# VH-VL binders against q5slc1: the designs that were tried, part 31

Target 1, 112 residues: q5slc1
Amino acid sequence: MGALRGRWAEEEALRFLLGKGYRLLWRNRRTPFGEVDLFMEKDGVYVVVEVKQRASARFGAPLEAITPGKVRRLLQSARFLLGRDDLPVRLEAVLVHGTPKDFRLEHLVLEL
Below, E stands for the ipSAE of ESMFold2; O stands for the ipSAE of ESMFold2 at other seeds; V2 stands for 0.75 times the mean of E and O plus 0.25 times the DockQ between their complexes.

## First folded at step 14 (VH-VL; framework fv_recibokibart)

Design z5 (at its last look DockQ between E and O 0.67; V2 from the best seeds 0.71)
Fold by ESMFold2, look of step 14:
Structure z5 (fold): chain C 112 residues (1-112), chain A 121 residues (1-121), chain B 108 residues (1-108)
Amino acid sequence: as target 1 above (112 residues)
Amino acid sequence: QVQLVQSGAEVKKPGASVKVSCKASGYTFTDYWMHWAKQAPGQGLEWIGEIYPNSGDTYYAQKFQGRVTMTRDTSISTAYMELSRLRSDDTAVYYCARDSKTIFGDWFDPWGQGTLVTVSS
Amino acid sequence: QIVLTQSPGTLSLSPGERATLSCRASQSVSSSYLAWYQQKPGQAPRLWIYDAYDRATGIPDRFSGSGSGTDFTLTISRLEPEDFATYYCQQYDSSPWTFGQGTKLEIK
C-alpha cells in the first residue's frame, strides 16, 4: 500500500466534519447523475460535500469556481437522494492539501 | 491564444542530464499549475510532477524523486524540467501541460508539442 | 496510487459503427474525477472529456462519457474517419495523477 491508499482524504474530511457537528447520511452514493462523496446534514440543512485531494502545496491558492456541469449534477444527485426537490441544499468542499503524513484541510461553502 | 512551446529534441548519453523548457503565452503564467508527463516510444502517458509558477512549489511522482527538478522563470513565462542520471528507459517524449483552474479539476489543457529525449546506448 | 486499466488495447472498427472504450480503476474514483484525451501519431494529447461526462470545447456530441466508481466508458455513437486515434483516461482523484495505458481505435 502507499500514502494514497484508497480514499484516505475523504476519511479525513469526514472525521473533520463530524468534529464540526455535521451528521453523515450517505457516503459515496451513486446516482443517475454521478457520485456524491458525502451527503450530510448540519443545523437542519442538507449538505453535499465534495472532497478534493492534491499532494502539492495548494493551501490558500486562488481557484476558479466549480464548473457548471458539476454543480448541475451534484444538485440533481441531491434531489434524487432526497426523493424531492423542494428542500434547501448547500454545496460545500473540503480541499485536502498534502499526503497522509502531512496534510491541511480547507473547508469552503460554495456559492452556486 | 493559449500556447505552450517546448524546446527542441535532445540526444544524451547515459549518466547525463537534460533540461526541457516550456514557454507559455496567451494567459497569466503564474496563475496555473504546470505539469510534466512522459511518453516512452509506443507507450502511454506517465505523470512526472507539477510546479506552481507563482511560488515555485513542486510535487513529484515517487519514481522520479531525486532525479527530477522542476523550475521556472516568471520573467519569461517559462517552465523547466531537468532529469538527471539519464538511462536508456528515459528515452521518451516529454510534455508540459497546463492544469485546469477549478476547485475540483486537474485535467490538462493545453499541452505543449512535446520534446523527444533520446538516451543513446 | 490509482491504476487505470483500459480495454480493449486495440479496437478495430469501421466508420459508422459505435465504439465503446473502457477505463477501469483499481479503486473508486470519487466524484468522477476522470478525463479522457485523444492523441494522434506525432501530436500532443488533446482534452476530450473532463469530469467523466463533460465534453471539452469543440468536441462533437457523438462523444459521450459515462460511468462512476471504478468503471468508466467513452462512447462514440457513430464513428467518423477523424475519430481513429488513441484514447487515454486520466484520474485526478488522488495524487499522483495517473493515466490508463490507452486504447488504439483503428480503422478495420
Scores: ipSAE 0.713, ipTM 0.904, lowest interface PAE 1.4, mean pLDDT 90
Fold by ESMFold2 at other seeds, look of step 14:
Structure z5 (fold): chain C 112 residues (1-112), chain A 121 residues (1-121), chain B 108 residues (1-108)
Amino acid sequence: as target 1 above (112 residues)
Amino acid sequence: QVQLVQSGAEVKKPGASVKVSCKASGYTFTDYWMHWAKQAPGQGLEWIGEIYPNSGDTYYAQKFQGRVTMTRDTSISTAYMELSRLRSDDTAVYYCARDSKTIFGDWFDPWGQGTLVTVSS
Amino acid sequence: QIVLTQSPGTLSLSPGERATLSCRASQSVSSSYLAWYQQKPGQAPRLWIYDAYDRATGIPDRFSGSGSGTDFTLTISRLEPEDFATYYCQQYDSSPWTFGQGTKLEIK
């Protein structure tokens, strides 16, 4: 169906993070600065989580591998959603490797 | 300067195979996924699949599964796409393109100049 | 897979006019995983916009990308003669990666 067919990887990422004790605040929120996949909270820290699916198995990251524009827009979006700029915000990724029938998750904290 | 230089145009008969090459320069070939796309005459772009030159891992669009094989030779920084059992609707320009090296991105920059493959009886 | 439908198919305008090119996705394209390419006859596509909003190196600021979810737009605020070309959108939200069929921006 349309709800699960469109972004199945995001549903799996959400389930995974909820199981790790994260709390969901918002999902798929538009802001003047862009869109945030999952905006969550863990142990008093606000977390922007971006989900990326690829059918092939991949390694991402080093810091050089994330664009400055995306980092800026995600942080600006977090501040907009919170209505303040004095709270700690962490940026994380959930990489979903594979297809709905056969996938694995990789959870990363992105260094800023 | 990052460049992708493809092999020249080819004319093939139905049922034959074609192997297009894409030579990379100006960057570390094994660090970036390479993609291939098809553009039939007067038509848009269609993604065929991808290869990671370091490992040789591939993933193909379902439409091409079973007829396409992507390989590479890391000693000469060259990717290859072979398309077998050619038919008339395989007539197209075929492009290689380099993936972004980012956690979230899969946009293509740069592209090769394209290779025209003509399948005619 | 995600189908991208571009509209209009052909857009006929004159230099100095504003152009608006649409790309609609069959499913939500989260985190704005969308790029735009320009292609001129006889040439390879060239990256124009990535992550829906960011101009590639050397792209003039008269080009801007916008949108989210299923609806994305490429806007050219004031057309220059060199801007007449075909533009493609591409999504990288869900494998397999897909392109729109293109919008041909031609001189009236």
Scores: ipSAE 0.722, ipTM 0.903, lowest interface PAE 1.2, mean pLDDT 90
ESMFold2 (binder alone), look of step 14: mean pLDDT 92; pTM 0.928

## First folded at step 15 (VH-VL; framework fv_recibokibart)

Design j1 (at its last read DockQ between E and O 0.74; V2 from the best seeds 0.78)
Fold by ESMFold2 at other seeds, look of step 15:
Structure j1 (fold): chain C 112 residues (1-112), chain A 121 residues (1-121), chain B 108 residues (1-108)
Amino acid sequence: as target 1 above (112 residues)
Amino acid sequence: QVQLVQSGAEVKKPGASVKVSCKASGYTFTDYWMHWAKQAPGQGLEWIGEIYPNSGDTYYAQKFQGRVTMTRDTSISTAYMELSRLRSDDTAVYYCARDSKTIFGDWFDPWGQGTLVTVSS
Amino acid sequence: QIVLTQSPGTLSLSPGERATLSCRASQSVSSSYLAWYQQKPGQAPRLWIYDAYDRATGIPDRFSGSGSGTDFTLTISRLEPEDFATYYCQQYDYSPWTFGQGTKLEIK
């Protein structure tokens, strides 16, 4: 009767993305602009992945926007971690709906 | 423009129930989750739970599970919170608040003006 | 659940001074999923800062949010009389959502 502790939704998101062929570079990396949950690579493209957990059932809701401030800080963080600003970077989300015993994942590519 | 207007103060006896209303205006009521929070006299804020007005789906904090029921009437853009089996420590101001409509956000804006519920003999 | 602890409980300062209000989380709060609210007596809370750093509409630039991980700060660079109020932090990283107990910023 084991229970996940701490950042269980992030672990599930990581497992999911690794299974889709993503490669992990860093996790929970702090920068002057904030913290990046997962910094990954897929098919030669660097990806900032943000994980969001909600216990409520949110499937079927209308598409929601990402705030301009969040976009700016995530891109600034990616450029800081890479040490350059001329490489393609994609923003993605993994929404974790539910609790450790009963959850579903939604994977989104975010429009810049 | 966006506004949440709550029902008036209530005085109840222990063991009774109370139903607080929250009327929304200035936005599409069914598109935003609505939250409820408790603030006991002289104390901080405590999250009670949330409802999605479109579907009626709810999620409650464990402390309130079994005593709280959140509902809505989409025809009049109104959310409701009912708290049963009232006891003296339920005396508080109860707020409704609209969730942000963002992928990562669950901050609250705006808040209703609050409804004082007093539970006394 | 994630417990937010604010310090100090009460902060007594004069107009013109710099205020620093702390919010510490019992676990790391990912991607700065943290908001701040201002509340004056007899009024509802009002959104002040969201995503740790972003000012809500109409909030003056003397207010700034900072921090990451477990430690977050609300800073007021030069206090105005209208800034004296109670401030609450709130996390939205993991359900259930939780608030700090508040810091009361009062006139010295």
Scores: ipSAE 0.796, ipTM 0.923, lowest interface PAE 1.0, mean pLDDT 91
Fold by ESMFold2, look of step 18:
Structure j1 (fold): chain C 112 residues (1-112), chain A 121 residues (1-121), chain B 108 residues (1-108)
Amino acid sequence: as target 1 above (112 residues)
Amino acid sequence: QVQLVQSGAEVKKPGASVKVSCKASGYTFTDYWMHWAKQAPGQGLEWIGEIYPNSGDTYYAQKFQGRVTMTRDTSISTAYMELSRLRSDDTAVYYCARDSKTIFGDWFDPWGQGTLVTVSS
Amino acid sequence: QIVLTQSPGTLSLSPGERATLSCRASQSVSSSYLAWYQQKPGQAPRLWIYDAYDRATGIPDRFSGSGSGTDFTLTISRLEPEDFATYYCQQYDYSPWTFGQGTKLEIK
């Protein structure tokens, strides 16, 4: 049963971020604008964290862009969850490279 | 104009191997993962695996592990998929497809035109 | 592996009607990591919708994607003759990437 079922990469990402001092506010929250994987807080800043798993060896690859539609929906979702639109929100990614038995995490701050 | 042009149809006997080519044009071949998919007659699509042309790194679906080999020649912007120990249920159209180049996306655009591989006694 | 099950297998409708195509996943597909493809006989699949909601370049706005979790829908608000084809969903939440078996949208 190990980490072979469910959203194992999200669990590992959450564990990793909690260990870095992030605080979890909500997870897997559906909004009118889409779904947010992890909505967190660190040092007074709200953070939308998106988790992405790939089995291929992609660790250390050049950063790739986030699509405009995804950015829009993540920001709209953050504003919805906060109930206001005047607070700073940061977008971050946790890329999970590999499989449940052999993976590495890459933690990124996203440039919009 | 981004294009993927595949090699022509093949007819093979059980136990043989086949190597399908996929020539890319209109973009930087080494910047995008390339995927291969199978579509048996009258059936849906099945992901086979992927290759990163820059490094040659591959990852194969477990079902095809041990029978598939993906390679590339960056000098002619061409990816290859070889399937060995062919059996009758390998009869299918095989597609190459370019990955999206986004941090979270792995949708496929464009696709090659497909290569029919027929395995018959 | 995430199994995607599309329904119905075949949908018979007339031009001008509304079409609703379903894609159900065996586990939650987080962050809407889901795409839709159109395929006509003798042709390769073509990207139609990505990230569950976003139309690919040149796709008419009569096509829309919706859903989250395990249930996703492709809707065609008013069918045109060129829309009769087979549609596939694809997830990219967890490797290996998987496709639904397709819904054939045919003219009644």
Scores: ipSAE 0.790, ipTM 0.922, lowest interface PAE 1.0, mean pLDDT 91
ESMFold2, look of step 15: ipSAE 0.780; ipTM 0.920
ESMFold2 (binder alone), look of step 15: mean pLDDT 91; pTM 0.926
ESMFold2, look of step 17: ipSAE 0.730; ipTM 0.899
ESMFold2 (binder alone), look of step 17: mean pLDDT 92; pTM 0.925
ESMFold2 at other seeds, look of step 17: ipSAE 0.773; ipTM 0.915
ESMFold2 (binder alone), look of step 18: mean pLDDT 92; pTM 0.928
ESMFold2 at other seeds, look of step 18: ipSAE 0.785; ipTM 0.921
ESMFold2, look of step 19: ipSAE 0.749; ipTM 0.913
ESMFold2 (binder alone), look of step 19: mean pLDDT 92; pTM 0.926
ESMFold2 at other seeds, look of step 19: ipSAE 0.751; ipTM 0.913
ESMFold2, look of step 20: ipSAE 0.698; ipTM 0.895
ESMFold2 (binder alone), look of step 20: mean pLDDT 92; pTM 0.929
ESMFold2 at other seeds, look of step 20: ipSAE 0.765; ipTM 0.912
ESMFold2, fold request of step 21: ipSAE 0.787, 0.788, 0.787; ipTM 0.920, 0.921, 0.920
ESMFold2 (binder alone), fold request of step 21: mean pLDDT 92, 92, 92; pTM 0.926, 0.925, 0.921
ESMFold2 at other seeds, fold request of step 21: ipSAE 0.792, 0.781, 0.792; ipTM 0.923, 0.919, 0.919
ESMFold2, last read: ipSAE 0.783, 0.790, 0.752; ipTM 0.921, 0.920, 0.912
ESMFold2 (binder alone), last read: mean pLDDT 91, 92, 92; pTM 0.920, 0.929, 0.921
ESMFold2 at other seeds, last read: ipSAE 0.776, 0.771, 0.791; ipTM 0.919, 0.913, 0.920

Design j2 (at its last look DockQ between E and O 0.89; V2 from the best seeds 0.77)
Fold by ESMFold2, look of step 15:
Structure j2 (fold): chain C 112 residues (1-112), chain A 121 residues (1-121), chain B 108 residues (1-108)
Amino acid sequence: as target 1 above (112 residues)
Amino acid sequence: QVQLVQSGAEVKKPGASVKVSCKASGYTFTDYWMHWAKQAPGQGLEWIGEIYPNSGDTYYAQKFQGRVTMTRDTSISTAYMELSRLRSDDTAVYYCARDSKTIFGDWFDPWGQGTLVTVSS
Amino acid sequence: QIVLTQSPGTLSLSPGERATLSCRASQDVSSSYLAWYQQKPGQAPRLWIYDASDRATGIPDRFSGSGSGTDFTLTISRLEPEDFATYYCQQYDYSPWTFGQGTKLEIK
């Protein structure tokens, strides 16, 4: 018997951010520019949160860059979902290191 | 230019082990995760696992856990994959491939040329 | 683990035609964590598309990737002789990373 949790890392990331006072607006929303994992709000700022799972021991690894194409598509998606482009939007990552039985979270605010 | 050059083809008997090498050039070997994949004759690709050459940390797909060992020698920019207790369904081409080194990406570029391992009685 | 199912298994077309190759995931693949590879007989796979829609360096713009959620497509707007090969999709949303079984694009 094996139980599959589906998108378990995204569920853990959401639970973690809700516990930090983030408010969820949309989840897994498709736009003409791509899909947004979590679209949230914190302290009056809209936040696009990308979730990435890796089973390998990457916790504490050197900072890696986000591709410019992905940055552009995530920001365009946020503006599409809001229906306007004059609101502050922040890009964040939740890196989920490990497997369902043994994982750690790393929460990053990405410079853009 | 970035290149991955693998060791030559091998013929093994069931129960033996094989160690495939992958020599990297044209980039900083210790900065990128290295992956290994299997392609049985006429079949698709299957991910085996990964190693971070800087630390030597590894992670293996469960199907290969207990039979695969990935190592590296940073002095010669070479990764290794050893597969033990070989059986006939291990006959395949084995590839090494470099990770993308991005926060969200794990696509593979470039790939080594592949190493055919044949396991026969 | 995420299973990727490609269709059709074999696609027989002529140069100049449009090709549509499909990759379906067994669960959503978030943020389009999906790549495509081209492989010709006797050669290693080559990165073609990453993040569902971004072409790798040097890939002609007749190739386009699209899709989200569980359904992804590789489109070749006008086939050239060099495009006949096997194409694999790969997901990198959840470990272990997995590949589709491939679509062989062959000349008719």
Scores: ipSAE 0.725, ipTM 0.906, lowest interface PAE 1.2, mean pLDDT 90
Fold by ESMFold2 at other seeds, look of step 15:
Structure j2 (fold): chain C 112 residues (1-112), chain A 121 residues (1-121), chain B 108 residues (1-108)
Amino acid sequence: as target 1 above (112 residues)
Amino acid sequence: QVQLVQSGAEVKKPGASVKVSCKASGYTFTDYWMHWAKQAPGQGLEWIGEIYPNSGDTYYAQKFQGRVTMTRDTSISTAYMELSRLRSDDTAVYYCARDSKTIFGDWFDPWGQGTLVTVSS
Amino acid sequence: QIVLTQSPGTLSLSPGERATLSCRASQDVSSSYLAWYQQKPGQAPRLWIYDASDRATGIPDRFSGSGSGTDFTLTISRLEPEDFATYYCQQYDYSPWTFGQGTKLEIK
């Protein structure tokens, strides 16, 4: 924990998902449509995982849905990375609530 | 029409405190985080911190920790920012701004009109 | 914290010209967690672009945002007189949220 950790919340999210049996395919992969934080696979399903850190204690607070523009760009990025558009892709979020010394994770499946 | 209306300009002496108010209208006040930012004369914007009106939970930027207190009164849809032990470099326009209510977003829309706080003898 | 550095500090152009404003981050800003604001003297900032490339409601399509990683741009394809203002970028990838120092777009 410290100034040199960089993207600490994404690393914690990745560690958490690996412990849940997810497999990492690509990380921070840039496409013409944007960047995907974590592109993973679980039980034969491809998963785009977006990580969001907030230092404030937002655990359990209701939030509105993902914006339509972001959904579009994430799905376009997934199709680009797979090289095809006929495979199902699940969108998930890992919300990291807090700071490096004191944080909690919230893992969500997003409705498209 | 979503709107944030701030209290009027203040003139304070070094060592005093100031409390700026931000009244929200046109939306459900308790559903959105509220942020505060500072803009010193001729300078850019600096984030101060945030409050969730429903719970009263706060988080402050390190520079302001220990001198800033954010509160709210949900019965009148009003957020407050109090800055203590004022110094001459606290002279600035202070803005409140509403956070987005999206899972990944923290952009600010709308902003209050700003409150000029002048710290001088 | 993520430091945002805008360039140039001041950009002097005439109406009708194309403007390109740069915002560079001290570390990658994932998922395009970046917004742009316009501010005119005596006024509050106004949301212009969010998620790097999405225009806020009512913003003309001559404004476009792009970029990923550490490098983001705001482009104005054909300047109108009302476009001369100061523009700030803001990141919301990692707390605390931070702003760039601004680019002042002024009439040449």
Scores: ipSAE 0.725, ipTM 0.907, lowest interface PAE 1.3, mean pLDDT 90
ESMFold2 (binder alone), look of step 15: mean pLDDT 92; pTM 0.931

Design j3 (at its last look DockQ between E and O 0.79; V2 from the best seeds 0.74)
Fold by ESMFold2, look of step 15:
Structure j3 (fold): chain C 112 residues (1-112), chain A 121 residues (1-121), chain B 108 residues (1-108)
Amino acid sequence: as target 1 above (112 residues)
Amino acid sequence: QVQLVQSGAEVKKPGASVKVSCKASGYTFTDYWMHWAKQAPGQGLEWIGEIYPNSGDTYYAQKFQGRVTMTRDTSISTAYMELSRLRSDDTAVYYCARDSKTIFGDWFDPWGQGTLVTVSS
Amino acid sequence: QIVLTQSPGTLSLSPGERATLSCRASQDVSSSYLAWYQQKPGQAPRLWIYDAYDRATGIPDRFSGSGSGTDFTLTISRLEPEDFATYYCQQYDYSPWTFGQGTKLEIK
């Protein structure tokens, strides 16, 4: 929770998800398809969690706002990290609204 | 189609203020964040800040905090950036640019044509 | 406050050659929240690449983006005369949004 800790929003998102019973497998893992912020597991399901920080106020975005290229790369990265392509994977977002001193989190499931 | 048209060049004296306008057309002005950037002669781009036309919410880069004010008039789809207490190193081209409308993206497309502000005595 | 450092500052090449432009961040830019812009003298910047890898509409496939973490690259496989310009990278991982200082791609 420090203002000068670099990736502070990711730290807050991780803390939040751990408190919700998620288990961390990897973080900031590079793959041939990009980098995954948080690769987690919850109730037997693998989850790619992407964190987005904005200092300005922003309300939740519809799922239509995520680009097809980003979806493709996140799923490809998940398959790479698992070493197989036959397991279900869920995509989720944690939007961090604000600054280190004054922020709030929004947690979203990204369908398909 | 989608277009951002900025006000004309300005010549100002040190200590004065300047207010640059950016008129949007071809899209719903209130749905997209608007950004402003500075480019001093022969230099790169520097982000100044952003405004959400729907709410008027703003966020400014620390370097400009206290001297910049961003506003908008939604009835004419126009954003404004005012820079006060001008000094010679404020001489630059100032751009407005539209944010993307995506959950994870904040790239800028399109950009206005730029407004040259010259500060000299 | 993510600082983006581009290299080289100036790249002198001829049409037909391959260009490689680098953008290095002061911390990891997660999920490839990085864009590239092209700017010619007297013109506004134009979006070229977004999300590190995706070409903006109308951008030729000789342009490709790559990289992750702190190291990102814009590659032009075969330079055309119209490609000589200044290129800027921009991150949108953490506010404030920042730009690299630019790489000027000029004719040798």
Scores: ipSAE 0.698, ipTM 0.896, lowest interface PAE 1.2, mean pLDDT 90
Fold by ESMFold2 at other seeds, look of step 15:
Structure j3 (fold): chain C 112 residues (1-112), chain A 121 residues (1-121), chain B 108 residues (1-108)
Amino acid sequence: as target 1 above (112 residues)
Amino acid sequence: QVQLVQSGAEVKKPGASVKVSCKASGYTFTDYWMHWAKQAPGQGLEWIGEIYPNSGDTYYAQKFQGRVTMTRDTSISTAYMELSRLRSDDTAVYYCARDSKTIFGDWFDPWGQGTLVTVSS
Amino acid sequence: QIVLTQSPGTLSLSPGERATLSCRASQDVSSSYLAWYQQKPGQAPRLWIYDAYDRATGIPDRFSGSGSGTDFTLTISRLEPEDFATYYCQQYDYSPWTFGQGTKLEIK
């Protein structure tokens, strides 16, 4: 409790998803197409999870879009990590609103 | 055409306050976070903080906490940044800038033209 | 907070040459949460590259961004006279958002 260091929001996101039954496959994995924060699996489906921290209070704000370039790179990275391109991959976000002492999580499934 | 137009240059004495305005046009003012940044003469950019015009929520960099106040008037699509207890190292150009409206992004586009604040005794 | 250090401070080159501008972070900037801005004297910064790789609208393809982790670069394949300016990197991985101190690209 209190002061957290380093990549604290990613740690909280991971703990949250593990508690929801997700299984971690890779973390902070670099590929030729970029970096994937959390590559996970839930009920037989592969999931790319991107974590975003903002200290400002944005919880419950209007839904915002993901850029096409980021979608492309995340999907290419997933296919690279799996070694095949015929499996469905779900994109998800964990938005961490606040600071280490006072934060809220928002978990979203991203429409492609 | 999205545009941010800032108030004019100001000359202040140490200990005074300054309030810079930033009028937005060409987009829905309440949908985007607004940021403020400082650029001292001949130096780089420093992030000051942000405000969400819809709610008025703010977050300030620790260096400016206690001296900066960001507000807005949604009826005229205008954001404000007030800096108090001015000192000589507050001499700088101050910019407002609109946040990206994306889930993962916080880049700034566009920027206001800047407001020079000169603090001299 | 994440400190961004740009190098070199000043880069003197001629039109037609290739420029490489570096931005190094004090910790990993994951998911490529990094942008680049161009600024000319007396003007506001302009968004140039976002998400480390993507050009802003209207930015010529001679500009490219690359890198991951702690090391990011902005490359200009063939310098044109209008490219001489100061360039800043900015991270948006963890609050507070921070900028590098800039690289001034000047004509030799």
Scores: ipSAE 0.762, ipTM 0.916, lowest interface PAE 1.2, mean pLDDT 91
ESMFold2 (binder alone), look of step 15: mean pLDDT 92; pTM 0.922

